# VHH binders against q9y6x5, part 474

Target 1, 379 residues: q9y6x5
Amino acid sequence: LPPKLLLVSFDGFRADYLKNYEFPHLQNFIKEGVLVEHVKNVFITKTFPNHYSIVTGLYEESHGIVANSMYDAVTKKHFSDSNDKDPFWWNEAVPIWVTNQLQENRSSAAAMWPGTDVPIHDTISSYFMNYNSSVSFEERLNNITMWLNNSNPPVTFATLYWEEPDASGHKYGPEDKENMSRVLKKIDDLIGDLVQRLKMLGLWENLNVIITSDHGMTQCSQDRLINLDSCIDHSYYTLIDLSPVAAILPKINRTEVYNKLKNCSPHMNVYLKEDIPNRFYYQHNDRIQPIILVADEGWTIVLNESSQKLGDHGYDNSLPSMHPFLAAHGPAFHKGYKHSTINIVDIYPMMCHILGLKPHPNNGTFGHTKCLLVDQWCI
Below, E stands for the ipSAE of ESMFold2; O stands for the ipSAE of OpenDDE; V2 stands for 0.75 times the mean of E and O plus 0.25 times the DockQ between their complexes.

## First folded at step 23 (VHH)

Design lc8 (framework vhh_7uia_1; at its last look DockQ between E and O 0.79; V2 from the best seeds 0.79)
Fold by ESMFold2, look of step 23:
Structure lc8 (fold): chain B 379 residues (1-379), chain A 124 residues (1-124)
Amino acid sequence: as target 1 above (379 residues)
Amino acid sequence: QLQLVETGGGLVKPGGSLRLSCVVSGFTFSSYAMAWVRQAPGKELEWVSTITGSGGSTYYEDSVKGRFTISTDNAKNTLYLQMSSLKPEDTAVYYCARVHYVWHSGRWEPFDHWGQGTQVTVSS
């Protein structure tokens, strides 16, 4: 019997929510498994890039999903969260579910994880749901557990994605204790439902389960706005993505656009592509535009003087507010172990190890996750 | 013909004990996880306990842990639920069910076959 793995993401789950809110069900999951308190994600700290980094082990420049909004000048193609199905965007990497289901006597299942309804390298997840945010968590869980329980060849790798607490984090901001405690209680109840469903089906002891997230959330404010329209005319550039990392395609001389932007705000860094800090690993892909603007934490880039957001993410990946957590339970994992930090790209080689897959070349370090695993010598 | 038949229900005082049995036929009993599910008057179905087909793992809902024990006798194709320290809150119809998804009424349901149920009543 091959080992099985369920990878679960709750979008926008900031690591310190675990310390600042009550999670009886998640804490019980952690008690019987492992916790990584902080996962250092990849820059930019956005949903599509970080979900693809988890399943490829690659930095954004290497896997090609460099933002939630992208433009390719050669093909004139646009990518957005409503226009994400063209395999062109995804084909610069091989996600773990593709590698998994190409093995003999194995299949993969997916409930809404970014990219799983796209035929990447002509291969789509063996079982999948087309993305639809209106589908309840219970329905997603029911399909995933049905596929894990009933499929032949067996489903050995499955993914499950949920949009909260990201949506509420944007709406209320992470500092709104009243609303966020209500939202996070609902999330904890869903985790309780997940564990109970796996126990009810007899899957709990032999299924490895990872619960993680793509990024955190920081507080925004109407008094922390950067108004681009006050610094540069729209006619001088094409805006590919806006906030908190703006992607600027110049329509005039690049140096002139840079000079108009560099003194726009002390709360924004302006980078020519070649000057983007090396620690971001965010330079070597044609989808990264010639100029990027990186707002300071909690600052919002706007075209006029208004914003609807009370929380946002996408900032520098060194910021603790951008970091998610990782918890795991199953036969591959220790019981009652807490680890301080890993890099989000480290999750991929760990998952490949658990599943007995040869990882593709990647940026992860298996040694960073060895202490989580029962079959490894921990230093 | 696949069949599940529960027996062993009855009236018992609080603190008492009962053993429920579920005799199974028509499939390889050890190849499936088996569950007990109960329904109290006016309430939804509630999962109680599951045992894996191998018999190697048992699971219980929180309110019955330490009081109920699920087991099997593969030679007799029989599933058991030993209930001890019974409380009025345990009053329900108890069903045995096979864990296998089936398409029913527009959704996947996790139990494809059910017994007829046996009534357990815990009352002074």
Scores: ipSAE 0.663, ipTM 0.899, lowest interface PAE 1.8, mean pLDDT 94
Fold by OpenDDE, look of step 23:
Structure lc8 (fold): chain B 379 residues (1-379), chain A 124 residues (1-124)
Amino acid sequence: as target 1 above (379 residues)
Amino acid sequence: QLQLVETGGGLVKPGGSLRLSCVVSGFTFSSYAMAWVRQAPGKELEWVSTITGSGGSTYYEDSVKGRFTISTDNAKNTLYLQMSSLKPEDTAVYYCARVHYVWHSGRWEPFDHWGQGTQVTVSS
């Protein structure tokens, strides 16, 4: 039988949650598998971009999902959470579920992973759920495991997405110990449910499972606001994305807009597109706007309004608060092994290896994950 | 036709042991994972244990680990559940089930066939 892989994402699961809270189910999962303590995600550290990086191995500038909100000046198209179905946005890369279906006589399944309900390169996941936040984890898990068991051609790659602890992180802030303890307990219970379901179905020893996340969460405050309206008139630009990385489309001369913004706040860096730091790998795409504003950790960019979020993400990807973790279990992985750090783009070539797929050109380094795998030599 | 028949249930004192049997007919026994599921009065169905078709892997719910053992005899087409150190909370109707998804009543269920069940009562 071909190897199978289930990729699970708990949105906004900050890596250090593992150190600060108890996760008996997840810890058990880790004990029987592997842990990467920190995963350096891609800039910007947002949901759609990072989830697509996981499954493509590409930086955002390369796969073209450069934010949760995007605008293409040529086609005049918009991308957002509520408008993400146009293949135009996704077709700059080939995600692994497409590769899985095209390279082998196999199927892919997805429970609400970003992009999985869109035909990318005229290929859509063989099985998928349309995104609906009201659908329970149990139902998503049930569908995924059903597809893994009953499909022909067999489902060899599946994704499962869950919105927590991101939503709660936004609501309560990551430093709210009381509320976040409750939230994270629920997540651990869901992991318990996942493991139990796989055991119940007799899949546990033969299914490779990766549990990871797209980004972390940092504490925000009403005392740390950057009001753009204090610096520039809204008539001079179109706001494509707001916080903590604002994408600015000037309506007047770009230089004028830049000059109005460059000293707006000591807690915000303003970049012309060509001056965006190379380490971000966030420059070479037409969907990146002419000016971006990057708020410091914990600062929120606002207009003439107050932010209701007590936590946020999207900040510099070098910040530990933005980093998720990766845990894995299955025949491809060692047992009881812990690794310090990898890059989020490294997950793709690893998954391709596990599935026996030839990876598309990507920015990942297979060597970074070799020590996780039983079939690889690790010094 | 496919049939699952459980036996071996009964009344036992706490700390006691029982061995449940499930005789299978109508399909290739080794081609499917098999499971034990139980339902206590007023409670939902609870998965207890699974054994893969090859018999190479066994799984247990946490509450029964170390006490229950699932096994098969392919020659007899029989699934077993050896229960030891029984507790009052183990009291339930025990069902053997074939692990295979089936569409039922508007949802996918992980077990497509069940036995009639056998009553296990643990009481002092």
Scores: ipSAE 0.914, ipTM 0.973, lowest interface PAE 0.4, mean pLDDT 96
ESMFold2 (binder alone), look of step 23: mean pLDDT 81; pTM 0.805

## First folded at step 24 (VHH)

Design ma1 (framework vhh_7uia_1; at its last fold request DockQ between E and O 0.81; V2 from the best seeds 0.78)
Fold by ESMFold2, look of step 24:
Structure ma1 (fold): chain B 379 residues (1-379), chain A 123 residues (1-123)
Amino acid sequence: as target 1 above (379 residues)
Amino acid sequence: QLQLVETGGGLVKPGGSLRLSCVVSGFTFSSYHMAWVRQAPGKELEWVSTISGSGDYEYYEDSVRGRFTISTDNAKNTLYLQMSSLKPEDTAVYYCARTQYKYSGEWTPFDVWGQGTQVTVSS
């Protein structure tokens, strides 16, 4: 039988939630499988970019989804929440579900993973749900398990996406123990339901399951605002994205815009594109604007307004608060093994190995994940 | 025709309770997130609470947490706000409104509003 893989994301699940909150169902999942305690994600630490990095193995500059809000000067196209379905944005890379379903006798299924309702390289996931955040986890899971059990050609790769704890993290902040405890308990119950459903349907023993996330969350405050309007007239630039990494397209001389911004706040770094630190791997794409502003952890860039968010992400990917975790269970994985860290781009070549797919050129290192896999020698 | 109709407002003494209702017509209620938003006299609109379309997640503004409960009855296409331990600062017009949550971590603008119902907390 062909190997099967279910990739699950709980958006905004900070790695240290595992230490600071109780997860009986997730801990049982881990006990019978593997845990990576910290996944080093890609800069910027936003939802669209990091979900695409997981499934392509590429840095954002290489896959072209460089932020949740983007502008392409050549085509005059804009990317946003309400305008994310144009294949133009997604076509700079080939995600794993496309490669998978183009193989003989294979299909892919998706329950709302970013990009799976877009025809990338003229190929859309074989079975998919159009994004709607109001659809329950139970309905998403029912569709995924139905497709895994009943499709011809068989579904060998499936994705499942859930918006929490990201939504609650933004509303309350990760330091609100009462609200986050309630939310994280509900998520643990959903993981319990997932495992129970897979067992009931006879999938549990032969399906590989990865539970991961795209990024973490840091605490914000009304006391930590950077007022951009106090430093520069709005007419001097076009704002492509705001916080915590602002993307600035100058309307006047770029050096003049840079000079107006460089001393705006001691809690913000201002980079000309050519000066963006190499460790970000965030320079070599035309969708990255000529100037970016990177707020310090917990600081919010605003346009003379108060912020409604008490938690945010998008910050420097070296920050532990931005790091998710990864847990996995199934025939490909060891039982009871804990690993300290991998890079988020390493997930892609590992998944390709599990599925017997030839990976496209990517930034991941298979060697970083070998210790998770039963068919590999760890050292 | 899309309609949201709030009822249940009135005059209440401090420490009292009210239940607001919002009856929905013209769209599939469970396909959207629903919110309560209030406006005190001379003040800006203030978000109060949101419930997911599935009913699985509830979000509260800090000053109402533990005192207000948002809920739905999908069979009746009705959104509720149970308010207890009411304070004079809760005096406002209360609106129900429709929204959604997006991948970016942003909520869509409220695109459908009710007419509002007055809540007055006064001795």
Scores: ipSAE 0.643, ipTM 0.839, lowest interface PAE 1.5, mean pLDDT 93
Fold by OpenDDE, fold request of step 25:
Structure ma1 (fold): chain B 379 residues (1-379), chain A 123 residues (1-123)
Amino acid sequence: as target 1 above (379 residues)
Amino acid sequence: QLQLVETGGGLVKPGGSLRLSCVVSGFTFSSYHMAWVRQAPGKELEWVSTISGSGDYEYYEDSVRGRFTISTDNAKNTLYLQMSSLKPEDTAVYYCARTQYKYSGEWTPFDVWGQGTQVTVSS
């Protein structure tokens, strides 16, 4: 029988939550499986880009989802939450569920993972739920487990997405111990529900399960704002994306726009596209705008406005506050093993290995995950 | 066909309590996140509270946290706002509305509104 894999994402689950809060269900999951304490995600540290990196193994410049809001100057198309279903944006890469479905006697399922409701390379997930944030975790779990258990051809790869603790992190900030403790307890309970459901259905011993996230969360404040209007007139540029990484499309000479912004704030770095640091792997794509602004951790870029968010993400991917974790359980994984760090793009070749898929060219390193797998030599 | 009907408003003294209700019709109650917003005379619309479609998560504006409680009765398709320790600053027309949470971390604009219910807190 072909191996099966369920990939679960809790949006905005910062890695150090595991050290600062109690997770009885998740700890039990880890005890019987493996843990990677820190996952270095891709720049920018936003939802669409990082979720696509997980399932493609590519940096954002390579898979083409470079932000939650994008603009293509040639076609004049826009990408956003309200316009995310055009394959044009996704076709620069092949996500793992498409690769999986191209195999004989295999199908894929998805509960609201970004991009799974889009025909990518003329292939859409065999089973999927349209994105609706109001749908309960239970309903998502019910659909996923039904598909995993009763589909023909069998579902061998499935994804499940959940919006917490991201929404709460934005509202309360990660430093609000009282509110975040309550929210994180609920997340742990959901993990308990997941495990219980799998056991009840007889899937627990044979299903590989990965629990991870796309990014963390940093504390923001009304006292840490960068107002662009104080530096440049809005008529001189088009704003494609705002905070904490702003994408600027100049309406006048690029150099003039740059000069107006370069010293706007000591808490913001301004880059011409060609000068973006190599370590970000965020340069070689036409969807990256001519100028980007990168705010320091905890600072918010605004347009003569105040931010209501007490937490945010999207910052430098080297910041620990931006890092998620990875836990896994199943036949492919060791029991009781902990690993310090991997890159988020390393997840893709690992998943391909588990599923017996030939990976597309990617930026991941399979060697980084070998110690997690029972069939590999740990160096 | 889509309708929200708010009730429960009135005149109350500072420190008093009110319970607002919002009856939903024309759509599935649990298919949206539900919110309370308010508008005082001469002021902008202000978000007050949101409850997730599942009912598992509640969000509050800082000024009302600890005093207001949002809840739902799915069987009755009704949203509630229990208000306690009311202050003059809470005086406003209160509206219920539906919303969604986006991948980007933003909430969708409210698209369905009721007539509102007047809450007046005065000595």
Scores: ipSAE 0.908, ipTM 0.963, lowest interface PAE 0.5, mean pLDDT 96
ESMFold2 (binder alone), look of step 24: mean pLDDT 82; pTM 0.833
OpenDDE, look of step 24: ipSAE 0.822; ipTM 0.923
ESMFold2, fold request of step 25: ipSAE 0.603, 0.626, 0.633; ipTM 0.826, 0.835, 0.842
ESMFold2 (binder alone), fold request of step 25: mean pLDDT 81, 81, 81; pTM 0.824, 0.824, 0.824
OpenDDE, fold request of step 25: ipSAE 0.897, 0.899; ipTM 0.963, 0.963

Design ma10 (framework vhh_7uia_1; at its last look DockQ between E and O 0.76; V2 from the best seeds 0.73)
Fold by ESMFold2, look of step 24:
Structure ma10 (fold): chain B 379 residues (1-379), chain A 123 residues (1-123)
Amino acid sequence: as target 1 above (379 residues)
Amino acid sequence: QLQLVETGGGLVKPGGSLRLSCVVSGFTFSSYYMAWVRQAPGKELEWVSTIQGSGGYEYYEDSVRGRFTISTDNAKNTLYLQMSSLKPEDTAVYYCARTQYKYSGEWTPFDVWGQGTQVTVSS
């Protein structure tokens, strides 16, 4: 039987939720599989960029999805969550479902992973759901399991995306113990439902399942606002993205705009594109704007003096609050093994190995994930 | 045509209960997030609660948490707000509205609204 893989993302699942809240179903999943306690994600720590990094193994500058809001100066195109289907944005890389289904006798299936309803290099996932956030987890799971069991050629790679706990993290903040406990308990119940459905259908023993996330969440506050209006007139720049990493396209001389911003707040770093720290791997793409502003953890860049935002992400990828976890179970994985950390770009070459695919050039290191896999020497 | 129709408002004593209903026509409400929003006399609109139309996760404003319950009935294309332990400050016109959640972590503006139903809490 060809090896099969289901990749699941619960958006905004901060790594330390696992130790700070109860997850009986996820802990049972981990007990019979593997856990990576921290996954170091890519800068900026936003949804579109990090989901594409997982499936391409590339830093954002290399795959071209550099933010949730983008502008391309050559084509004058804009990217946003309401305008994300133009293949132009996605075509700087080849995601794993494209590589998978271009091999003979293989299909890919997708329940709403970012990009899976886009024809990337003229290739769309063989089976997919158009994005609609109000479709229940049960319906997404039912479609995925139907495709895993009933497709010809067989589905060997499948994805499943869920918006929580990101939505709740934004609304309540990660420090709201009462609301987050209720939300995370429901997510654990969904994981229990996932496992039980796979067992019922006879898939559990021979399907490799990865449960991971794209980023974490940090607490915001009315007391931690950075007001751009106090530092610079709106007429001097075009705002491409606002918070916590603002993307600034100058309308006047770039040095003049930089000088107006550089002392705006001690809680914000202002970078000319060429001065962005090398550790971010966030410089070599035309979609990265000439000036970026990077707020300190928990600070919000605003154009007015008020914000109702209680949780956010997008900050420096060295921050533990921005890190997700990874858990996995299946014939490819050890049982009862815990690993401290990997880079999020390492997930791609590991998935290619499990599926028997030749990875495209990427930034991941297969050696970082070898200890998770039964067919590899761990040392 | 798209329509949301609220019913179930009325006069209630403090500590009492009411159930508001919002009947949907012209679209499949289970394909959206649905919300309750209220406006007290002389005040701005205030968000109350939101639920995934398929009956998934729900969200509450702090002052109503533990007192109000949002729910759906798929067979009737109806959104509910069960209100209990009502207080005078809950006095408002209550609207149902439609929204959606996006990958970016943002909610769309409310694009379809009901006409509202009056809730009055007084001794």
Scores: ipSAE 0.665, ipTM 0.848, lowest interface PAE 1.3, mean pLDDT 93
Fold by OpenDDE, look of step 24:
Structure ma10 (fold): chain B 379 residues (1-379), chain A 123 residues (1-123)
Amino acid sequence: as target 1 above (379 residues)
Amino acid sequence: QLQLVETGGGLVKPGGSLRLSCVVSGFTFSSYYMAWVRQAPGKELEWVSTIQGSGGYEYYEDSVRGRFTISTDNAKNTLYLQMSSLKPEDTAVYYCARTQYKYSGEWTPFDVWGQGTQVTVSS
């Protein structure tokens, strides 16, 4: 039988939550599997970009999902979570579920992973759910496990997405121990439910399961705001994305716009597109706007509006607060092994290996995950 | 017909308690994020609390955390807001409303509203 892999994402699960809160079920999962304590995600550290990086092994500039909100100047198209169904945005890469789906005697399933409800390269998972936050976490779990168990051709790759603890992190901030402890307990219980269901279905021993997240969360405050309106007139630019990384489309001379913004705040870096730091791998795509603003950790870029978020993400991907974790269990993985750090793009070649898929060109390094795998040499 | 009907408002002294109810008809509240919002005289709408109808995840405004409890009764298709330790600043018309959560971390605008129930906290 072909290997099976379930990829699970808890949106906004900061890596150090594992150190600061109790996770009996997750810890048990880890004990019987592997843990990567920190995953360096891609810049921007946002939901759409990072989820697509996980399943493509590509940096932002390569897979073309460069933000949660995008604008293409040539086609005049807009991308947002309310307008994400156009394959135009996704077709610059081939996600793993498509690769898997195209194999004989295999199929893919998806429960609300970003992009899975879009035909990419004219291919869509045999089983998928349109994103709908109204669908219970339980129902998502039930569907994905049912498909893993009963489908023909068999589902060999599945994705599962939950929007917690992101929603709570935004609301309460990651440093709110009282509220976040309550939320994270529910998350752990959900992991318990996942494991229990897999056991009940007889999938646990044979299914590879990866639990990860797209990004962390940093504490924000009303005292740390950057008001763009104090620096530049709104008529001089179009805002494509706002905080903590603003994408600016100038309506006047780019240099003039840049000059108005470059000294707007000591807590914000302003980059011309060509001057974006190489380490971000966030330059070589037309969907990246001519000017980007990057707020310092915990700072929020605003217009003449107040932000009510106490937590946010999207900041420099070198910040530990932006890093998620990765845990995994199954026949492909060691037991009781912990690893310090990998890059989020490294997950893709690992998953391809597990599934016996030929990976598309990607930015991941398979060598970074070898120590997690029982069939690989690890020094 | 989508309908939300709030009840339970009234006059209460500071430190008192009220329990608001929102009866949902035309849809299953457990399939949505249900919220309470309030509007005080001369003020803008203020979000108070949200609950994931199916999973029980709860969200509260800082000013009401520890004092207010949002809950649901599936059998009655009813949303509740238990308010305790009420303060004069809690005086407002309270509305129940329906929303959803986006990938981006944003909430959708409330698309279904009740008529509201008046809560007055006064000595």
Scores: ipSAE 0.767, ipTM 0.916, lowest interface PAE 0.6, mean pLDDT 95
ESMFold2 (binder alone), look of step 24: mean pLDDT 84; pTM 0.852

